# Ledger of designs, part 30: VH-VL binders against Protein RESPONSE TO ABA AND SALT 1 (RAS1)

Target 1, 230 residues: Protein RESPONSE TO ABA AND SALT 1 (RAS1), of Arabidopsis thaliana (Mouse-ear cress) (o04515)
Amino acid sequence: MPNTSSSQSFTIFVDGWLIRHRYFVEQLMCASSLDETNRISLEEQQSLVAQFLSHCLQYYQEKFASVSLAGDNVFTFFCPPWFNSYAKLILWVGDFKPSLVFKLTEVSVADLTRHQKDRISSLKSETRRKEREVMRDFALVQQSVADPPVMLAARRVGAVGMVDGEETDLEEAMEVLKAGMAAAMNNADQLRCSTVGKVVEILTPPQAIKVLRTIGQLHLRLRDRDQERA
Key: E = the ipSAE of ESMFold2; O = the ipSAE of OpenDDE; V2 = 0.75 times the mean of E and O plus 0.25 times the DockQ between their complexes.

## First folded at step 9 (VH-VL)

Design g2 (from s64 with heavy chain N35H; framework fv_ebronucimab; at its last look DockQ between E and O 0.92; V2 from the best seeds 0.78)
Fold by ESMFold2, look of step 9:
Structure g2 (fold): chain C 230 residues (1-230), chain A 123 residues (1-123), chain B 111 residues (1-111)
Amino acid sequence: as target 1 above (230 residues)
Amino acid sequence: EVQLVESGGGLVQPGRSLRLSCAASGFTFDDYAMHWVRQAPGKGLEWVSGISWNSGYTYYADSVQGRFTISRDNGKNSLYLQMNSLRAEDTALYFCAKGDTYYLFESGAFDIWGQGTMVTVSS
Amino acid sequence: QSELTQPRSVSGSPGQSVTISCTGTSSDVGYYNYVHWYQQHPGKAPKLLISDVSKRPSGVPDRFSGSKSGNTASLTISGLQAEDEADYYCSSYTSYSTFYVFGTGTDVTVL
């Protein structure tokens, strides 16, 4: 088989993943629509929640593997072709911002107890702090390419006569940048997964199904291809 | 002082049932996920089951799925394990363990352990 | 399912350093920082020694340290003392279907 870039192989994976995603969203819609006399059992609700979370985790674990092997293609994951044009306008470190989950919870669940509200407020504060840490670390990685050896080599690209020592410094700097960007992406993705999982655990299974339905529906709208590629 | 005290272990025949209890003291019980971990004689540790703060989520190792039921009563600061259809391979010292955080789905750091209660399944 | 792999035993003289490895996969040890270490003396319950790869709980001496590289976590005991003779287990979070796994255990002997 021909060599395929890690981002191209991941795009193929996403196609299959989206088929399963539509199926799960339909199950979540059905489960949240049933009244008390026809509601699926607590065990079935817990199973559906676990299956959907596992489905989402599979996406990010496959992405983790693909980003780790990306090399020069790591930059593609920051503006991914598997998102539609409108979704790309709202991306944070290549995907949705973890804090979005709190807004989706507010619009999906009407019956939070005071205890649940307090725990969600604490989690929101923790998540926003970690979002700032991710951005700080990412900025530090970007700043490292402004170091004098790299800047001197880059300035000499505009002048003829770049020497081998300068090429080695630039290659080293680019490898540090790629590794740092991959690490930042992984940290962001783990924060995304952790935040959703923690919100689900604060909620009851019926409440969680409503939130996961909303999350799943939104992600379908942002990933569906509504227009052909130019 | 912070303590977890297990009880309810004993000798039981295969196919029978046993109910373990764990009494917690010295911490706010309903702020934490709770777990059962077992250790067969001379063997290593095996996670058995966990329960979320509100009992909304309960999970089990494959080896006990469908046979064991974890529960908690936050009003009594107590954790339980109903063990049905017991097998010889369930013979172990059973520990009650406190998670270090509110969350069950992640972490898995068990910062407080009981002394364990012995369950022997034979004859 | 798979257990996390640890050496069966390790030994050292008082004052030396010993290191215990814990090897998993890219979906557990390699993916998460939810790797923990427990010390268990004979006849006693396990005691949490290190959490989240490298975090020491209050009361744990700083001669115990943890780290991780790739799919392998490591516990290092520097300045080995007689009381450190015990069994040591690592653990990791895995997934919403298998949850937590423990390592095979390492018997530390102080010569």
Scores: ipSAE 0.665, ipTM 0.835, lowest interface PAE 1.5, mean pLDDT 85
Fold by OpenDDE, look of step 9:
Structure g2 (fold): chain C 230 residues (1-230), chain A 123 residues (1-123), chain B 111 residues (1-111)
Amino acid sequence: as target 1 above (230 residues)
Amino acid sequence: EVQLVESGGGLVQPGRSLRLSCAASGFTFDDYAMHWVRQAPGKGLEWVSGISWNSGYTYYADSVQGRFTISRDNGKNSLYLQMNSLRAEDTALYFCAKGDTYYLFESGAFDIWGQGTMVTVSS
Amino acid sequence: QSELTQPRSVSGSPGQSVTISCTGTSSDVGYYNYVHWYQQHPGKAPKLLISDVSKRPSGVPDRFSGSKSGNTASLTISGLQAEDEADYYCSSYTSYSTFYVFGTGTDVTVL
């Protein structure tokens, strides 16, 4: 049986994950509705928030596992086939930019207290700082593509071929690159999860449900291929 | 000085209820998540419950879910643990613990501990 | 509730170095850098020794250090002293269902 690549395996996981995701988004929609018939208790709201966050965390944990095993396929995760063309334009290190959560919060929640706003502002500054750090690290990894082992190999492709030992050097260089890419991806994903979680804790459960609804919906839109035809 | 002081422990029969209290001082109470951690006699540490800064979120270990309720009063700098339907296995020294960050999740470092209050559940 | 795995006991002579391992899974220790270490003397409350894998709080001696590789975190006590005899616990953040898990604990004895 052809060994399913790590990216293929992850894609299969995502298909199942999306089914559950749609269910959660629906629940979040209902919970955020002003209709009294759809109102749920505070305890139920807290539970829904926790379940959804766990659901999201599972996605990134599985991704982490897949990226760690991906080898050459690690690059696929930076331009994932499960995202539509629009999504690919707004991707930051393979997914949504963590600081986007603040914009989504602003749009989703109209009744923030002064104290909440101050905390969100502080968190936003922190998140942006961390984003820059991730980008710096990622840039360093990208620059390593220009390292001599890789460049020498590229120059010799189609020419005389690689000299003894150069193949090994190239392989080692590629492994370092892949490892660096994987690390950058994982750091970015953790920042995403952390940012969402922290925002949630600043908010009340009803407010959080609105934000999570928006985030969940956005994720669905980024994967919907049919929207490209409209 | 940063301090946590637990109270409310004692001897109770199975099925009864008990309420623990923790008085905090020396830090801004509503800037931190608070937790209860317990230790059965001669055993290790077990996380019991955590509460967010504004009481918006509460979490429990599976072993106490549905029986215990964590709460806080930021105006009184106090943390509480309502324990219902107590069991023999709930016998432990209960610590009040301060989170090291503002957030309940992605932390788990408890930088300040009380001395604990003993809860004994016995027939 | 799943616990992180620690050796039951570790012993060393004064001045020696000892290492305590804390093994979890790819969903806790392996995924996060939120591993913490606590020291507990008999009849006392736990004390935070190391936070976030390797951060040392103020007042903790330099002989205590933390590291992590894969699903295993480690606490190293260098220059072992008599006062280091205690129980040591690791902990890690896990998930939204169970936020925190402790290790099984390690008894450190100074010979």
Scores: ipSAE 0.795, ipTM 0.890, lowest interface PAE 0.6, mean pLDDT 91
ESMFold2 (binder alone), look of step 9: mean pLDDT 90; pTM 0.932

Design g3 (from s64 with light chain T98P; framework fv_ebronucimab; at its last look DockQ between E and O 0.78; V2 from the best seeds 0.74)
Fold by ESMFold2, look of step 9:
Structure g3 (fold): chain C 230 residues (1-230), chain A 123 residues (1-123), chain B 111 residues (1-111)
Amino acid sequence: as target 1 above (230 residues)
Amino acid sequence: EVQLVESGGGLVQPGRSLRLSCAASGFTFDDYAMNWVRQAPGKGLEWVSGISWNSGYTYYADSVQGRFTISRDNGKNSLYLQMNSLRAEDTALYFCAKGDTYYLFESGAFDIWGQGTMVTVSS
Amino acid sequence: QSELTQPRSVSGSPGQSVTISCTGTSSDVGYYNYVHWYQQHPGKAPKLLISDVSKRPSGVPDRFSGSKSGNTASLTISGLQAEDEADYYCSSYTSYSPFYVFGTGTDVTVL
């Protein structure tokens, strides 16, 4: 049998992914440091954007596969060991809040047109609505589990011969809760990827490179264990 | 009335070029990403290419990469497909399509289609 | 580049229910809820029938319904009518390359 759990296998994946991530962030920093006369070609900018987004998508698709197999380890993904202590205090459903991207865009891009600003404002409203839906759907899973466990506990106090079935019912309720938590995290991750992808599509390639550099640098700082040591 | 009208198809020899156009009306064209989808005679649908609202990003199916170029003119509400180095395998009815969202990124629910323009590549 | 697998043909008598499957992978149909269905009559452009797995656009009869389980989506036509004789295609979003993939198509025949 394999000696690796789903969450341990994903931790190993993250180590390799972070090495590739540092490489991409360096490319984004280099590309964004050139003025207009020295800027890489539009085709090269588009390629760098696509490669970075594909790299980021790979992280979340691998996470989706790992969370689907997590079983008793699903809670590890809500407080992931691959984030540093500061990052863990500000996470939303196991990672950054999708709406953070809009603040990072404002900081990174000074030359948005009126049309781009209007589209970003609309996307921001849509994203906030979807964030509320993720939280609402998870709360509904909690409600569906709470009623059966209460009824089983009452039966357990006064019942004769019903004890054997009650432990199995509690185990089934915990599996429903774990599945609901996994679904909430997957929906949150898809919203994260969707929001970044749509922001990039609103922007020109030069603007997108600046935003993706900022996102990539922040992601590295939130995962840097060396910064926690004195 | 929301419409997409394709034109520019015809019979051409292999290795030649054609330029397709699609005239859009009845919606705010420059808010939307636009797509080309093709259907070979008696065959299924194949996504060919897409372009973002401001032309900042263009994407192609592997089968046409390097040979086809998608473009748009938002001032004329028009979408184009320049098809170079045509092959017999490119023979198809070419549709212009609009998604139900503004973006190429995600969805792919094409809610408005043209009637298509036929491209035949034969010697 | 890739395609979703559908049965070549399905047939039924008027009033029967028929179901068309659409099988992809864990990176498209299994990952995204951007799975759509199109109806195409001979000589006509495709028409969007179902979006986002199960949502029916305005004007589409409620005898058309969609669902998904794992890597397989399904279109069900209940109460089959003569006008339903057509080709049916599923599609899915996949991401940047390719953005979209279509199914192989299913010819529905009303006996």
Scores: ipSAE 0.783, ipTM 0.896, lowest interface PAE 0.8, mean pLDDT 86
Fold by OpenDDE, look of step 9:
Structure g3 (fold): chain C 230 residues (1-230), chain A 123 residues (1-123), chain B 111 residues (1-111)
Amino acid sequence: as target 1 above (230 residues)
Amino acid sequence: EVQLVESGGGLVQPGRSLRLSCAASGFTFDDYAMNWVRQAPGKGLEWVSGISWNSGYTYYADSVQGRFTISRDNGKNSLYLQMNSLRAEDTALYFCAKGDTYYLFESGAFDIWGQGTMVTVSS
Amino acid sequence: QSELTQPRSVSGSPGQSVTISCTGTSSDVGYYNYVHWYQQHPGKAPKLLISDVSKRPSGVPDRFSGSKSGNTASLTISGLQAEDEADYYCSSYTSYSPFYVFGTGTDVTVL
């Protein structure tokens, strides 16, 4: 059986994950549209929020596992085939930018208290700082591509071939690069999850449901291939 | 000085209820998630429950889910744990624990602890 | 109930270094950098020693250090002193219930 690449395996996972995701988005839509008289209980709201967050976390945990095993396929996760062309334009380290959550919150929730706004503002500043840190680390990894072992190998490709030992050096350099990229991606993903979770905690359950609905819908739009034809 | 003081512990029979209280001082109470952690005699630490800064979210260990209720009064700088349907296995020293961050989610460091209040469930 | 695995006991002579391991899974210790360490003396409340794998709170001596590799976090006590005799617990945020899990605890004895 052809050894399914880690990216292929993850793609299969995502297909199943998306089925569940659609279900959750529908639940969030329903919950957010209910009037005061038909509103689900606070406990039910909390449960729905928790379940959806867990669902999202599962995606990134599985991604992390796949990236860790991907080897050369790690690069595929930075430009994932499961995203549409529009999504690829707005990707930050393989997915949505964490600070995007604040914009989504702003458009989803109209009744934020002053206290909530202040906390969101603080969190936003923190998140942006962390985004910069992730980008710095990622940039360092990217620059390592220009390191001598990789460059020497590139220059010799198609020429006289690699000298004894150079192949090993290249392999080692590539492993370091891959590991660095994987680490950067994981940090980015953790920041995404953390940011969403923290925003949720600043908000009331009804407010959180609205934001999570928007986030869930966005994820569906980023994966919908048919929107490019419209 | 930052301080947590637990109260309300005691001896109770199985099936009975007890309410624990924790009084906080020395910090902005509503800036932090609060937690209950318990320790059975001669045993390790077990997280019991956590509550968000605004009481919007509550979380429980499976062992107490459906029986315990965590709540807080930010105006009184107080944390509570309503314990119903108590069991022998609930016998423990119960600590009030302050989170080191604003958030309950993805945290878990408890930087301030009370001295604990003892709960004994025995027939 | 899920617990992180710690050695039951560790011992050392004054001035020596001891290390306590804390092993979890890829869904807690291996995934998050939210591993914390606590010191508990007999009859006392736990005290935070290390947060977020390696962060040392104010007032904690620099002889305490934390690290993590894979699914295992480690607390190292350098220059062991008599006052270091205590129980030590690791903890981690988890993606499963309960939200926070503690280690089984390690009794550190100074010989």
Scores: ipSAE 0.678, ipTM 0.854, lowest interface PAE 0.7, mean pLDDT 90
ESMFold2 (binder alone), look of step 9: mean pLDDT 91; pTM 0.935

Design g4 (from s64 with light chain Y93W; framework fv_ebronucimab; at its last fold request DockQ between E and O 0.78; V2 from the best seeds 0.82)
Fold by ESMFold2, look of step 9:
Parts: C-alpha cells; sequence; structure tokens
Structure g4 (fold): chain C 230 residues (1-230), chain A 123 residues (1-123), chain B 111 residues (1-111)
C-alpha cells in the first residue's frame, strides 16, 4: 500500500494551501485597489487582515508538525522542493529572512507617520538582533556534530567496520543534529510570523493590506514553476 | 508610578448597558495594546477584548462579540469598554491589563493589572 | 469553551516542591512560547510570575520556575512557603480567532 513521509504529506498540504493563498492574494489586491466610494469597511479590512494572518499561520503550524516527525526528511525543509530555483538562492534557514518584511513595507506603503516610522525602526533593530541569535543557536547545533568522540566514531566507520558502541554513538549524534535543526527552523519560523504580525499591528488596516498583498505576491513568485520550454 | 484604575462598574438588569473606563499613568500609554480581562465570582480568568496602540485592530472573545466595544483615547490615557445587551453570565470583576510588550498580537504576558471594577447583572 | 487544563488543586508542606501542569494543544502550548503563569491571592489582581515559558519578571523569587514539554507547560514552586498559598493560572496565545486563553486554575494549599 502507498506510504507517505511527513515531507510528502506537507508537500500535499502546500498544494492545497497555495490554492487558498491565490484566493487571498486576489482579495488583498481587490481591497487595496478599491476607490473610497467602493472601499470595504474598517471592520471588513480588520477581518481580511486576520484571515490572511491565520492562513499564513496555518502554513507554519503544519510545517512545525511535519518537521517534528521528519526524521531524515528534516533536511528537505531547508531546501524545499516547493520553492523554485530563484527562491532557493535567497533562503535563510529554509524560508525568507524575517527582516525582508521591512523592505516590503517600505515599497508598499507611502504614508507612514513619524510615530509609525519610529516604531518600525525599533522593531527592525530588535528583529536583526533575534536573527543573529537564531544563527548563533544554529551554529551551536552544527558544532555538536564536530565533537571529537563523534568524529572518531565516524572515521572508524570509513576505515573498516563499525563496532556496536560506535554505531550507537553515531545514531545519537544524528538524532541530536536532526532535533537541533528542527528547533532552529521552528525558531526562525516563529520570528518570521512574529515580525510580520508586529509590522501589521504598527500599521493601519489599509496600510497592512498593501504590505500583506506584497508579501502574498512574493510568496507566489517564489513558488512559481521555473519557466522552460520543453 | 505605573497604574491602571478601572471605574464604571455597578448593578444592572439584563439587557441594559454599562461603560467601563480605565485610567492609565506612569508609562507611554499610546505605544501599548490594551486589554480587558474578567473573572466571574468563584471562576477563572477570561480574556474579553483587546485593542492595538492606534485603535487599528480591535478583537473580542466569542462570548462578547457584537455586544461589547473596546475603544481608547490616547490623549487622555484612557481605555474603555462599552457593554451592551448585558447578560447574567457577564457578571464579573473586570480588569484593565497591559502586556509586557507593546503588542496585542501573539503576546499575552500581562504584567500590569488594575484592581478591577465589579459588574453585576441580576434580575 | 476553549481553555487550558490545570489540576483543580495541589497541596504541599512548607519547604517541599509542587508542580502545576497546564495542558493545551499542538496549536497553542505545543506551538508557541507565549505561555505565561499568574499568581492570584484572594481578593487581589493576578500577578505575572513567569512569562514566555520560563522567564521570571523582576521581583519574582527564583523558587518559581517554568518549563514546557510537548503540549504541557509546568510551573514548579520549590521551597514552598505559606505566602505561596494562592490560585495559579497559566495562559497562552492561540490564534487570530481566539487570541488568549487562560487555564482552568489551580488552588495551591500549604499544609
Amino acid sequence: as target 1 above (230 residues)
Amino acid sequence: EVQLVESGGGLVQPGRSLRLSCAASGFTFDDYAMNWVRQAPGKGLEWVSGISWNSGYTYYADSVQGRFTISRDNGKNSLYLQMNSLRAEDTALYFCAKGDTYYLFESGAFDIWGQGTMVTVSS
Amino acid sequence: QSELTQPRSVSGSPGQSVTISCTGTSSDVGYYNYVHWYQQHPGKAPKLLISDVSKRPSGVPDRFSGSKSGNTASLTISGLQAEDEADYYCSSWTSYSTFYVFGTGTDVTVL
């Protein structure tokens, strides 16, 4: 009977998620282009913002569940097959860098108040500090594989055969690495979601809709199939 | 000194309205999201409503959606809760609360609380 | 109704340790580190004891500690003292639909 790994199940989820994503991007584009006589109410704008953020949250919550069960497949989430070739060149811990949202805000919103600019500037500094912390923790995980006892066991495997004690040590080291990589990715995803949410909250709903439209359009472009003629 | 002081509670009949106020001092009120949390007598805590720093985002617990309206006046350092169509189950001590971060979204560590104002809906 | 599950009561003798559990789901306690703990003495407002799973605010004694495993967060009170007799609530952020939920509450009794 057919088997499905956690990364294969997540790929299937992403297909369905992208269909809903296109629908939400259409709603955001429509809401941001309406003139004031046809503009949706503030309540409707707040609802659209919450719905889109919930849609994005669903992606990362399903990813969290899938990564927790990934085993050997955890590495797939660092270079995901559902991203196109262009997107893979700009990944940071398996997805976009949280600080990207500040550039997307700058290109999407022309009417920030002085108070909003100050708040965004402070948040940008905080986000970059947290990005460095994520990278520091990730580096520590990588260094744990380079511990001398693990390196000695790995070298013996290459030379002749593995004895029972060395095989168990290598298996433990790989499980530590996989768990550490999963934790690092989850921390990165939490920072991505938190940073977008904080930017949205600093903005008014009309401003946030423009930023979320830009984010949504970017996500589509990063997942479009590479253009080739067969 | 950081303080939150609620007022406006009282005894009302079902179907009536009340308006709660919360006066804030000792911090930069207009940078923070603000929240209302209630506690029915002998019961636990329930988040009721929250409002972002600039009033751009207002959200409500399902139990009060459509009946309660949260608002703020940053010029007066004040938070409000308009409670319409009150029910017996709305009887509670209502607290004004501030988070340890600026944000309504994703936080919820309420580090400053008022003493609460009692709302009783009876008869 | 959505809520986090806590034991109804816990008791201990002075100097002992007690642990209070707070069980949610993989979508709240299991997903977020926005799990917090409050102490409430009778007739008083709640006081934040622990934020973000394990962080102690200034002025909170180090006998209070927090941790999380899977969908369950835990508050541990080491060296139980008479003034620790109170109600304890956990809380978590959940979603843009529900926002915050509190636990059912735990009455700690010092024997």
Scores: ipSAE 0.813, ipTM 0.915, lowest interface PAE 0.7, mean pLDDT 86
Fold by OpenDDE, fold request of step 14:
Structure g4 (fold): chain C 230 residues (1-230), chain A 123 residues (1-123), chain B 111 residues (1-111)
Amino acid sequence: as target 1 above (230 residues)
Amino acid sequence: EVQLVESGGGLVQPGRSLRLSCAASGFTFDDYAMNWVRQAPGKGLEWVSGISWNSGYTYYADSVQGRFTISRDNGKNSLYLQMNSLRAEDTALYFCAKGDTYYLFESGAFDIWGQGTMVTVSS
Amino acid sequence: QSELTQPRSVSGSPGQSVTISCTGTSSDVGYYNYVHWYQQHPGKAPKLLISDVSKRPSGVPDRFSGSKSGNTASLTISGLQAEDEADYYCSSWTSYSTFYVFGTGTDVTVL
């Protein structure tokens, strides 16, 4: 069987993951549409939130595992084929920008308390700071593409013209680059997960369900390829 | 001084219930997630349960799920653990533990601990 | 609940360095930087030594340091002192289903 690339394997995973994701989004929609009288129990709300967060976490854990094994395919994860053209315009380090969660919270929840607003504001500031840190690290890795071994290789058409030692130097440089890219992506993904988790904890379960619904729906929209074929 | 003081431990028979309490002082109680951790005699540490700042979210270890209930009263700076259907394996020193952050899932670092209260389940 | 794996015991002479390993999986120690270390003396409550892999709280001596590589976190005690004789536990956040997990614990003896 042709050795399925890490990105291909992950794509297969995502297809299965999306089936479950749609189910969760439907559950979140149902739960968020209920009035106070017909609302599901607190325990049920907590369970739904935890399950959905676990579902999201699984995605990024699997992604991390795939990226770690990707080798040359690590770059594919920064421009993922599982996202549509629209998604590609808004990608930050291979996925949605963590601070986007705050905008989604704003549009999803109308009844935030003063305390919640203050906490969200603080978290937003922290998240933005961390985003900048991730970007700095990522930028350093990107600059390494201009390192001599890589540039020498780029100037040469094919490996046939490389002298003894140059190939080894290139391979080493590429390994460093790949490792740096993988690390940056992992940091970004952790920030995504952390930001969502923190927002959820600031909110009440009913409020969180509304935000998670919006996040879930967004993920579906970003992966919908059928609209591009039309 | 930041302090946690556990109470409510004792000797109980299997199947009975017990309620533990933890009194917090020296910090803003509702700014932190709170946890229960237990240690059986001569054994290691085991996380039992955690609760968010506003009680909106609670989590339990599989070993106590469905039997224990964590709760808090921020007005009283108090944490509680209702333990039902107690088993011999629940015998342990129970610690109240403060998370180091506002958030429960990132509060895996417990920076303040009580001295613990002993729970013994024996026939 | 899968416990993190620690050596049962580690020993060293005064002034030496000892290292305690904490091994998890790619879904806990290997994925997050939410690894913490605790010191526990006999009959005492645990004390936080290291948070988030390598952060040292105020009041903890600089001879304690933490690191992580792959699925294994490490606590290093440099310049071992008699007072360092204790049990040491690592912990990590893992998932929303398992939440927190502790290591099996390591008994450190000063010879």
Scores: ipSAE 0.862, ipTM 0.932, lowest interface PAE 0.5, mean pLDDT 92
ESMFold2 (binder alone), look of step 9: mean pLDDT 91; pTM 0.938
OpenDDE, look of step 9: ipSAE 0.798; ipTM 0.893
ESMFold2, look of step 10: ipSAE 0.794; ipTM 0.900
ESMFold2 (binder alone), look of step 10: mean pLDDT 91; pTM 0.939
OpenDDE, look of step 10: ipSAE 0.803; ipTM 0.893
ESMFold2, fold request of step 14: ipSAE 0.799, 0.776, 0.774; ipTM 0.906, 0.895, 0.893
ESMFold2 (binder alone), fold request of step 14: mean pLDDT 91, 92, 91; pTM 0.939, 0.944, 0.939
OpenDDE, fold request of step 14: ipSAE 0.856, 0.856; ipTM 0.929, 0.930

